VH-VL binders against Exosome complex component Csl4 (csl4). Designs and how they scored, part 18

Target 1, 189 residues: Exosome complex component Csl4 (csl4), of Saccharolobus solfataricus (q980j9)
Amino acid sequence: MRTQGELTLPGEELAVIEEFMTGDGTYEQNGIVRAAVVGKIFYDMLNRKSNVLGFKKIIFQHLKKAKYVIGIVNSIKEDSALVSIVGIEERGLASPISAYLHISQISNKKINNVTDAIKIGDVIKAKLLSYTFPLALTIKMKDLGVIYARCSRCGYLLIKQDENNLKCQRCGNIEQRKIGSYMVKKGGN
Short names: E, the ipSAE of ESMFold2; O, the ipSAE of OpenDDE; V2, 0.75 times the mean of E and O plus 0.25 times the DockQ between their complexes.

## First folded at step 8 (VH-VL; framework fv_benmelstobart)

Design g4 (from e4 with light chain V33L A34N; at its last look DockQ between E and O 0.04; V2 from the best seeds 0.00; counts 0 for: pae E 13.7 > 2, placed apart)
Fold by OpenDDE, look of step 8:
Structure g4 (fold): chain C 189 residues (1-189), chain A 118 residues (1-118), chain B 107 residues (1-107)
Amino acid sequence: as target 1 above (189 residues)
Amino acid sequence: QITLKESGPTLVKPTQTLTLTCTVSGFSLSTSAVHWIRQPPGKALEWLGVIYWNDDKDYNAAFMSRLTITKDNSKNQVVLTMNNMDPVDTATYYCAHDFSWEYYFDYWGQGTLVTVSS
Amino acid sequence: DIQMTQSPSSLSASVGDRVTITCKASQDISNYLNWYQQKPGKAPKLLIYDASNLETGVPDRFSGSGYGTDFTFTISSLQPEDIATYFCQQYDNLPLTFGQGTKLEIK
């Protein structure tokens, strides 16, 4: 069984039907309850149901007005990434909002792998693609994309080397990203 | 240490305007939201409205026409103004802390009893 | 507006008893429900948030469960200091609304 409050993508296993039945945002397949949508897992202990929670309705109106959101890449699948929205424009969120980023919404150019553009832990500037659940993001615009990233080798902050590459100030490692308005300046700011 | 404290008149005449001030400490109004909630004596709690860190507001529609919430970040104060007070508005008024889009209230002021009477 | 209905309105129990309070929402509110404790002359105190999460510093004898429309608040072993009125509160939609409260007394 998964952890209560854990972020999940569609298709992921949540529980077996003997333990929890299907609830909101879930479906059953071969005795296994799986997530039908992206969101946070909520096990209803009273009714013994697995649920996947989307974004809070009460915040929806604020999201609709947002020019952009700030998210953290939590996980990457073959054709999508799970992103936790941690800020609306310049305002932080105490509780992240789950969203997903499909590979088709990363760049106007063809991308073969999601990991070629973003990596787990990256901070991205994104826009909402639609306001229907599951919450979808886009970073196709020039100013959207990775705005903070750390070196996969040594963990140090990366700086922008060129349009598509970031360079580690410590170990010299160069990594490719879909770079937006990158915020890290030389000197580690 | 997060604290909130309501201040203002405890007696208001009918038709007059109530002005309450919530003075906060331990957090910034530029990063948190403050809600106003009231409770008539012996009755349930009633949500009045909220002012967010970005100065946006949401009001209970029941009070939209006569309720205004403002803030001064530099003074750490949130102000509630309610017009045309009526005896039915007699209640303990609370301000409460909401860190960011949580809509649960982890910190409350002690509340101030406002009596509307001629 | 979303109506929150608590049951019972009042309750008397003995020290050590298991106490159960229910809250029913007029519509599905997922897990967007909080529980508060209010002692006489005091402001409400958050006990449970998001239906089942225990607030920091709150004794583990308090718990919450439920999802959708039906929610339960439980005190596993009632203590003398638990004399209070308890409220549920939804935040699925504005306006935020509270239950009418459950007054808990000790026999």
Scores: ipSAE 0.581, ipTM 0.834, lowest interface PAE 0.8, mean pLDDT 93
Fold by ESMFold2, look of step 8:
Structure g4 (fold): chain C 189 residues (1-189), chain A 118 residues (1-118), chain B 107 residues (1-107)
Amino acid sequence: as target 1 above (189 residues)
Amino acid sequence: QITLKESGPTLVKPTQTLTLTCTVSGFSLSTSAVHWIRQPPGKALEWLGVIYWNDDKDYNAAFMSRLTITKDNSKNQVVLTMNNMDPVDTATYYCAHDFSWEYYFDYWGQGTLVTVSS
Amino acid sequence: DIQMTQSPSSLSASVGDRVTITCKASQDISNYLNWYQQKPGKAPKLLIYDASNLETGVPDRFSGSGYGTDFTFTISSLQPEDIATYFCQQYDNLPLTFGQGTKLEIK
């Protein structure tokens, strides 16, 4: 437990989850409650929550009203992916915010594996399902999903070819994704 | 194809409790929100409340004291319960689909007119 | 609560005319505004979301614009099937609120 009112930076430990659960401006990772933004620590003693208060309050207000967020797929597990939120709509974040994408939230169609639809390093457009950590995401909706990806074999950027396929213009590799409003697509040429 | 259909009694007496059921198909209640909205005859629409995918709810404060929204994901049903009905509550009641936190209603039920009279 | 005020309350226009309806919010709602069409005895139909985005399957003659408190909805060339009531809806804050509607008739 830190000192009430102390300045904290993103990623700093505030409490263990047995002492205080997550609140505004905080997240939980491996049983540790950490600051999500720069600000002053506020422990809510009645509800046993850790909060961070400060001039970054507007970022969390924007998360709760955001039509979409931009994230980068950080890691993939059997039934989920960890995503680093790097932008809220058109605004970039200096400090990424961790989020969780469950396999059930990837597509309206059944998929067998998370890697059938997204891969590590993909940039995705997603919507928030929750406002407390872990932040839950969905990419089921129209225009949500992978918007920028690099070839898994040669690292060159991929071009949208059709609804489900991306193609590497350098090596010809074809990769499938749950594609959203993809940034680079094959035109009428 | 996303569809919603309201069902329940069309006549209630003042002070009685109204129970309406919205039966949905073409989407999962575990991934979408369903709203209840009413329209008194010839008047503007009034938003009553919403139930989210995770059973969280928001109610219009004007109705909060007598309004309950629940759901049963396995039955594809969302239920509106409104206590202490009054003739001013006479309206067509709609349920509407929302892709969680988008707050635009792309699919509506056909509506059911509920008349409250002595 | 955020009040949504539409103008005019009713409007008569001829086929082919340009029709404009306005909606004013009692506070800044950014672009968090939708437009609906409601024909008599029917449920509302979404036409425009986020002030200016055309919903799938909606004809190009419908459009919307605005930001903050002042919003407009336009039918560029009125068609006979456009007879309906049109209304806006804000979603910046709960409770969600609707305009009182504009009844559109063809003369």
Scores: ipSAE 0.006, ipTM 0.466, lowest interface PAE 13.7, mean pLDDT 84
ESMFold2 (binder alone), look of step 8: mean pLDDT 92; pTM 0.933

Design g5 (at its last look DockQ between E and O 0.39; V2 from the best seeds 0.00; counts 0 for: pae O 3.0 > 2)
Fold by OpenDDE, look of step 8:
Structure g5 (fold): chain C 189 residues (1-189), chain A 119 residues (1-119), chain B 107 residues (1-107)
Amino acid sequence: as target 1 above (189 residues)
Amino acid sequence: QITLKESGPTLVKPTQTLTLTCTVSGFSLSTSAVHWIRQPPGKALEWLGVIYWNDDKDYNAAFMSRLTITKDNSKNQVVLTMNNMDPVDTATYYCAHDFGSWEYYFDYWGQGTLVTVSS
Amino acid sequence: DIQMTQSPSSLSASVGDRVTITCKASQDISNYVAWYQQKPGKAPKLLIYDASNLETGVPDRFSGSGYGTDFTFTISSLQPEDIATYFCQQYDNLPLTFGQGTKLEIK
């Protein structure tokens, strides 16, 4: 069983039907309760239901004016990534806002794997795809995408090598990313 | 450590304007929201409004016409202004911090200040 | 506006008793409910959020349950220090609204 309050993506297993029935934002498949939407898991212990709670529209009201958001990639699944929005434009947030990035919203070009474009820990510049549930992001635009990344090998800041590749200034490792307005300059700034 | 403290007059005459100041510590107003909530003596809590990190506001419609919330990030102060006070507005006024991520429950409260409206 | 109907308005119980307070929302609000404890002359203290999550530092004798419209706050074993007024609150939609409160006394 998953953790109460944990973020989940569509298709993920939440429980078996013998333990919890389907609730809001869930569906049953072959005896398994799965998330139908992106949201936080809520197990109703009284009614023995698994629920996935999406974001309320009101949460998006103050994001509507934003031209872009800054997020940190927290986790990656087969076809999506969970992103914590840590900034709205040039302003930071005291508490992150969770969102998701679907593989279809990474590039106009075909991408086989999410990890080909972004990795956990990457800082991305993104836009909200819509201001309704679920909170979805897009980085398809040229200036959107990874803006800060660290070397997966040694942890040092990567610099932009070309349109699709970042290079480690320390160990020389080269990594592919969907690069937006990359902010790391030569010298580590 | 997050702290909030209300300050201002404790006595207001009818029809006058109430001005309360909430001084915060432990967090920045440029990244967090502050709410105003009041409680008449012996009665339930009543949400008045909120000012967000980006200076946007939401008000309870019941007070929209006479309530204004502003802030000064550099002073760590949020100001509540309520016009045309009436004895019915006698209450303890609180400023409160929400948990964040637009979760509108309150993890930190000021001690509250009792405002009495009387002639 | 979403109304939170809280019951009972007051109750008296003995030390060690199980205490139950209910709150009914005028519409489905999922699990967007918080419970507060307010002692005389003090500000409310958050006890429960998201209907059933215990706030950090709060004793585990406090609990919450419910989903949709009916919510329950429970003290499994009442202690003398629990004398207070308790409030439910919804944060599904603005304006935020509170229950009427339950004044809890010890016999």
Scores: ipSAE 0.044, ipTM 0.658, lowest interface PAE 3.0, mean pLDDT 90
Fold by ESMFold2, look of step 8:
Structure g5 (fold): chain C 189 residues (1-189), chain A 119 residues (1-119), chain B 107 residues (1-107)
Amino acid sequence: as target 1 above (189 residues)
Amino acid sequence: QITLKESGPTLVKPTQTLTLTCTVSGFSLSTSAVHWIRQPPGKALEWLGVIYWNDDKDYNAAFMSRLTITKDNSKNQVVLTMNNMDPVDTATYYCAHDFGSWEYYFDYWGQGTLVTVSS
Amino acid sequence: DIQMTQSPSSLSASVGDRVTITCKASQDISNYVAWYQQKPGKAPKLLIYDASNLETGVPDRFSGSGYGTDFTFTISSLQPEDIATYFCQQYDNLPLTFGQGTKLEIK
């Protein structure tokens, strides 16, 4: 088992089923209990269950009122991305919240692959499309999209070069994104 | 060091309006939430409401029609106003600091002020 | 509103005894429970949050456990200074609600 209160990502091993059963936010695969969502681990010692805590219901009220959320792209599949919501507007969350971004919600233009527009580790500004699990996001609007990214080649900060392109200051690499209100722009910082 | 202190009248007549002030120190009202909680003599605590750093508010529905919470960040003051007081509103009134900004449990409390409602 | 039902209402124990107090929530609240100690004429003092985490400076004879609806607060070895009323509080949803308390006395 892992440390009580530790953050976990979907798919990570939490326990073997003989020690702790599945609980909230977890599932079993071949005798292993794994996280189904991002969040903090809580082992219920009384009922011997593994849980991953999403958020207090009170936080849901703030989420419903939000103009935007800040997320980090956790993983990418062929037609979607799993995103960890880490902030509601300008305030960070103590516990991240799992959400997904479907390829149809990335751009008004047709795109072939999710990775044409976003990459793992990108910080995105998004809007909630749904308020029931699974939480759905959109970045189709002008100000929504990638707001901070690191170079896929060398890991250094990318800066906005134009409407669709980011440039690495260190190695010169050019990468395409669906760019939102990008935090670092050409011309100074 | 975080401190909170309640001040205001200790005796109120039925139907009058209660106004209590919570004066805070050791944290900023622009970054933290402050709650009001009361405890009738010998009874359980009752949560009244909260004012957040951005002036948003939540009230307990049982008191919402009579209750207003406001603040002045520059004076470090949070103000509770409760209309139409009744003898059943006799209680010790506390203001409390919300651990973090959205935790909803209370790491620091004022010492409380007893408010008696009687003719 | 989420009702927190605390038991027992009153408890008398000897120094050195293990003391157990329970709270039951009227609905699943995950682990969003805090426990407070309140001495006569004083404000509550936070002891435990998130069902099982000790607040800074709280002696390790205090502990908490539970998830969902059933929560337990334990003093492993009662000390004279532990005479107080103890309350649980849920913070899963508004309004925030408290148990009615357990008055703990030395017999």
Scores: ipSAE 0.546, ipTM 0.801, lowest interface PAE 1.8, mean pLDDT 89
ESMFold2 (binder alone), look of step 8: mean pLDDT 93; pTM 0.949

Design g6 (from e4 with light chain D28S N93D; at its last look DockQ between E and O 0.68; V2 from the best seeds 0.60)
Fold by OpenDDE, look of step 8:
Structure g6 (fold): chain C 189 residues (1-189), chain A 118 residues (1-118), chain B 107 residues (1-107)
Amino acid sequence: as target 1 above (189 residues)
Amino acid sequence: QITLKESGPTLVKPTQTLTLTCTVSGFSLSTSAVHWIRQPPGKALEWLGVIYWNDDKDYNAAFMSRLTITKDNSKNQVVLTMNNMDPVDTATYYCAHDFSWEYYFDYWGQGTLVTVSS
Amino acid sequence: DIQMTQSPSSLSASVGDRVTITCKASQSISNYVAWYQQKPGKAPKLLIYDASNLETGVPDRFSGSGYGTDFTFTISSLQPEDIATYFCQQYDDLPLTFGQGTKLEIK
C-alpha cells in the first residue's frame, strides 16, 4: 500500500486486491491494483477501494479558459514526466493537479531522453493539450518550458545562459533545459 | 487572523434591492475568493455566487438574473446586490473565504439576517 | 445541479455514543465533500474537507469517509458541546450544494 495523496502514473501499483479493490482510475492485474491514469491516490476506507483522483469539475472550467499553467516536475519516466500543476496562469493552486508530459510534447526537435529537457523539481510553463482526464501538457511552444530551475550540483537557482542552457552563478555548472520564458534574473531573484 | 463581516439592511421590502457588504480582514481580495451563501431560517444552506481574485464571478444559475457581486480591493469589501427581493428570500446571508480554488469554506462571516417583508 | 441527500434529518443520542450521518450525492463527486457544524445563531464551522481530512483544530472524535456518491460523517464519542446541526457540502461542480442538514440532540 502506498501513501494516501501520493501522485501516481499509469501502471504503478497501488495495492493488492486483498487490501483494496479497484476503484476509479484503476485496474486489476494478477491480484494487484494498478493505476490506470495519472493522478492522486485516494484509498476509500469505507468501500475498501483504491482510486486515482483527477481534478474538480469546477477547475476544469477554469483550465479550459487558461492560457497556460505552471507546473512542477514531480517524477520522470522513460517517455514521460509527471507534473503537478500548481498554478493556473498567475494564480496558484492550494491543491496541485496531476498532469503528464509526454516526450513528444517537449520539443519540435527530436529529444532522446526526457531528462535532456527537464529535471525533477523544475518549474515549467505549459499548456494543456487535452482537457480530458488524464490531463496532458505540452511545452513545445517557444515561450513554454522550464521557467525556474535549480542547479543539480549545489541547488542554487540557475540563470539563462542561452536558448538551451542554464548556468549556475554559484558553482558555474551548466545544464541543458527546454527553456521557456525563464523568470530568474541575475542575482538569484 | 482572517475575518469576514456582513453589513447592510436587515429589512427589505418586496421588489426592492438588497445590498450587502462583506468587509474582510487578514487576507487580500486580490489573492482570495469570497463566496456568498444564504440560509433561510431552519433550512439548508444555499450557495449564491463567488467573486474571484481577478474579479471574475460565478453565480448560481437560480439567481443569475438578479444577483451581482462586486468588490473593491482597496477597501477590502465585497458587495452583493440582489434585485426584486421576495419574502422567500428571507434568510441569513453569509460571506465566506476561499483561498485558492478550494470551494469549501474555512472562514465565515457571522451572517446577517435579512427579512423581506412589507 | 448535484443533489446532496443527507440522513437522518434529526438524531438524538447520549453522551459517549457513536453518531453517524450519511450524505449521498446524485452523481459521483470523488472525494470533494466537506462537513460543517453549525450551532444555533452561529455560522457553519468547517470540520472535514476532501471527505476524510480533519480541519486544523477540530477534535479527532470527528471523522469522515466515503468516495463517489456515498459519504459518512462520524462522531466517535458524542460530547455535550457537539449539539448542533451538521451539513455536508459538495464542491466538485457548480453550483455548490449542501445537504439538508442533520439536527443532533443529546438525550
Scores: ipSAE 0.718, ipTM 0.889, lowest interface PAE 0.7, mean pLDDT 93
Fold by ESMFold2, look of step 8:
Structure g6 (fold): chain C 189 residues (1-189), chain A 118 residues (1-118), chain B 107 residues (1-107)
Amino acid sequence: as target 1 above (189 residues)
Amino acid sequence: QITLKESGPTLVKPTQTLTLTCTVSGFSLSTSAVHWIRQPPGKALEWLGVIYWNDDKDYNAAFMSRLTITKDNSKNQVVLTMNNMDPVDTATYYCAHDFSWEYYFDYWGQGTLVTVSS
Amino acid sequence: DIQMTQSPSSLSASVGDRVTITCKASQSISNYVAWYQQKPGKAPKLLIYDASNLETGVPDRFSGSGYGTDFTFTISSLQPEDIATYFCQQYDDLPLTFGQGTKLEIK
């Protein structure tokens, strides 16, 4: 088993079935209990169940009022990305909320692949399209998109150079993203 | 270093309006929420409402027709106003700190007993 | 509104005994339960949050468990200073609601 309260991603092993059975947000595969969603792990010691926590129902009211959310790209598929919402406007969340970003919602310009515009680990500023689960996001608007990213070659922080380009100050690599209100710009302190 | 203190009248007559002030220290009202909770003598705690850092509010529906929560960030004060007081509203009134959207409370004021009687 | 039904209403135990108190929620609230200790004339003191996390400075003889609707609070070895009333609180949805309390006495 893992540490109580630890963050988990879908598919990660939480326990063997003999140790803890499945609970909320989990599934069993070949005797192994795995996370079905992103979230914090909670082992119910009373009933010997593995759970991945959902968000408090109170948080739904704050999502309905939000002008934007902050998310981290967890995984990328052919036509979409899975995103963990980690903040509502300027306020961080104690427990991340799963959402998705469809390729049609990334840019007003046509793009061939999701990875042309965003990458795993990118921090994005987004808007909610719906208030029914699963939550859907858009980053089409000018100020929405990638606001923090690391170099795909060396892992060092990327600096915004212009509307479309980020540059690694460590290795010189230049990368493109759908850039929003980027946190670190050339000459910024 | 976080402290909260309730102040205001401890005796009110039926039908009067209660006004309580929660004075806070060790945090900013622009970054944290403050809740009001009361405890009638010998009974369970009752949550009344919350005012958030951005002045948004949530009230318990049981009290919302006669309850107002306001604040002044520069004075470090949160004000509870409850109209049309009745003897059943006799309780100890607490304010409590909420760092963000935690909704459980590590820091409470000492409480003030408000008695509603003629 | 989510009702929190706490049991027992009062409890008498000896120093060194294991003490258990339960709360049942009227609907599933995941792990969003806190437990408080309240001594006469004082505000509640937070002991446990998120069903099983000890608040900083709380002795490890206190513990909590449960998920969904059934929650248990335990004192593994009762001490004289543990005389108090204990409450659960749910914070999954508004209004926030509390158990009616368990008055714990040393016999």
Scores: ipSAE 0.616, ipTM 0.841, lowest interface PAE 1.3, mean pLDDT 90
ESMFold2 (binder alone), look of step 8: mean pLDDT 93; pTM 0.947
ESMFold2, look of step 9: ipSAE 0.533; ipTM 0.819
ESMFold2 (binder alone), look of step 9: mean pLDDT 93; pTM 0.947
OpenDDE, look of step 9: ipSAE 0.605; ipTM 0.861

## First folded at step 9 (VH-VL; framework fv_benmelstobart)

Design i1 (from g6 with heavy chain Y104W Y107P; at its last look DockQ between E and O 0.69; V2 from the best seeds 0.00; counts 0 for: pae E 3.0 > 2)
Fold by OpenDDE, look of step 9:
Structure i1 (fold): chain C 189 residues (1-189), chain A 118 residues (1-118), chain B 107 residues (1-107)
Amino acid sequence: as target 1 above (189 residues)
Amino acid sequence: QITLKESGPTLVKPTQTLTLTCTVSGFSLSTSAVHWIRQPPGKALEWLGVIYWNDDKDYNAAFMSRLTITKDNSKNQVVLTMNNMDPVDTATYYCAHDFSWEYWFDPWGQGTLVTVSS
Amino acid sequence: DIQMTQSPSSLSASVGDRVTITCKASQSISNYVAWYQQKPGKAPKLLIYDASNLETGVPDRFSGSGYGTDFTFTISSLQPEDIATYFCQQYDDLPLTFGQGTKLEIK
């Protein structure tokens, strides 16, 4: 059993079937309840079901019309990143929406590692690739990508140095990112 | 502190247009959504519509043909207009705050009772 | 539209009693349910959001549970100040809809 409220990707184990049955956004495989969609884990203790929370249908309607979303990179796996959408265009969300970013949707150029383009904690400007679960993002467009990042060495805000590199104004560290056209300096999102 | 207050006529004749104003404080209309909800005496709450920070709107389809919601950010006011009022439209009308796409309401205005009668 | 069927329409209980109100959605709405308290002549007050989250400042004798279609609102120990009408609301889809309400009185 995982932690209530934890973000999950499709295919990840949520529980054993003896403990929790399948619920929304889940499926059973070989006695294991797994996530079928990206979302927030919700264990229904009363009905003993594992669920993965998506988003409100209302929000979905707005997402379909959104030009972009703002997300925070929560975790990085081998070929993808888990992103929490924290804003639709210029308006923030009180409750983040889970999505994922596949390595193929980071750049038009081949990248070897997700971490070469984004890191945990980065704020990204992205677009929805599809409107079906699992909710997928893309930052391939030139204007999309990291818009806020902190130095991995000293934690200070990174500033755009060139097309692919950010520089720490405090310690001089240079880091590579898939940078959006607009890089937030101070104040954040 | 966030506050909302409904104002406008409390008596409307049948077929006339109701105009209510919601004056808000503690937040900006450029960053928040405001909903209109009504409640007939002794009955359930009924959602009418919403106006978002970007001036976009959603209406209950049941009222879409005769309901309009507008706002003036500089005045911190949201205006509800409902045409062709009928006695069945007698209700307490509320405006309510929606926090960041949540679509549950906190806080509510105090409400204003609108009676439709000849 | 999503219908929220609330039960019972009214109930009377004694101080200290456990009170339970239910709300059934016409379709699954995950945990997107709020519960409100409305005292006579007053606007509704948010008590619970996301089915089970207690709003800040609300006494912990109030609670909510449920997921999907069946939701429960509970007052563990009824107090005199709890006399009110309670409403559930779904916010999964538009139009937003409310239960018909439960009028709670104290014996």
Scores: ipSAE 0.650, ipTM 0.867, lowest interface PAE 0.7, mean pLDDT 92
Fold by ESMFold2, look of step 9:
Structure i1 (fold): chain C 189 residues (1-189), chain A 118 residues (1-118), chain B 107 residues (1-107)
Amino acid sequence: as target 1 above (189 residues)
Amino acid sequence: QITLKESGPTLVKPTQTLTLTCTVSGFSLSTSAVHWIRQPPGKALEWLGVIYWNDDKDYNAAFMSRLTITKDNSKNQVVLTMNNMDPVDTATYYCAHDFSWEYWFDPWGQGTLVTVSS
Amino acid sequence: DIQMTQSPSSLSASVGDRVTITCKASQSISNYVAWYQQKPGKAPKLLIYDASNLETGVPDRFSGSGYGTDFTFTISSLQPEDIATYFCQQYDDLPLTFGQGTKLEIK
């Protein structure tokens, strides 16, 4: 079994059925209990069940009111990205909330690949499209998109050079993103 | 160390307005939420409401029509105002610290008993 | 509103006894339960959050468990300083609600 309170993605192994049965947010496949949703792992030791906790209903009300959320790109698939919502507007969340970003929601301009616009580890400013699970995001609007990123070649902080370009101060690499209200610009902020 | 201290009148007449001040130390009101909770004598605790770091608020619907929570970050003060007090509102009133959106409280103030009687 | 039904309302036990207190929620609240200790004349003190996580500085004799609607708080070996009233609290949804409390006395 995994660590109590650890983050998990759909399909990840949580336990063998002999240890813990399925509970909320989980399913069984061939004797293995797996996460059905993104969230925090919770093992119910009393009833010996594996659960994945999405988020408190209170936090959902804050999501409904939010003008934007802050997320970290966790993984990229062919036509979408999995994003951990780590903040609602100006306040960080203690427990990240899982969402996804479909390629059609990245830009008003046509793009062919998710990686043309965002990378794993990017911090994005996004807006919710749906208020029921699974949560869907958009970064189409001008102020939405990547707001903080590290260089894909050397890991150093990228700074905004212009509307479409970020530059690594360490190695000089220039990268394109769908840039939102970027936090660090040439001239230091 | 985080501390909260409630202050205000201990006796209020029916129909009057109660104003309580929570003075905080050890944290900034721009980084944490403060809740108000009361405990009627011998009864369960009742959550009244919360003011967040960004001045957003949530109130218990049972009290919402007569309850206001405000704050002044520069004075480290959170203020509870409750209109039209009634003897059933007699309780110990607490303010409590919520680090973020946890909604469990650590620490609580020591509380102040407010008696509502003629 | 989510109702938290706590039992028993009071109990007496001897030093060294195992003490169990339960809370039942009127609907599933996942593990969003906290337990507080309130000594006479004092403010509540947080003992446990998220049903089973001990707050820093809380002795190991205190524990909690549960998920969904049924939650249990246990003192494994009662100590004289544990005289208090104990409350559960849910924080899945607003308004935040509390159990009625369990008054614990030592025989």
Scores: ipSAE 0.345, ipTM 0.740, lowest interface PAE 3.0, mean pLDDT 87
ESMFold2 (binder alone), look of step 9: mean pLDDT 93; pTM 0.943

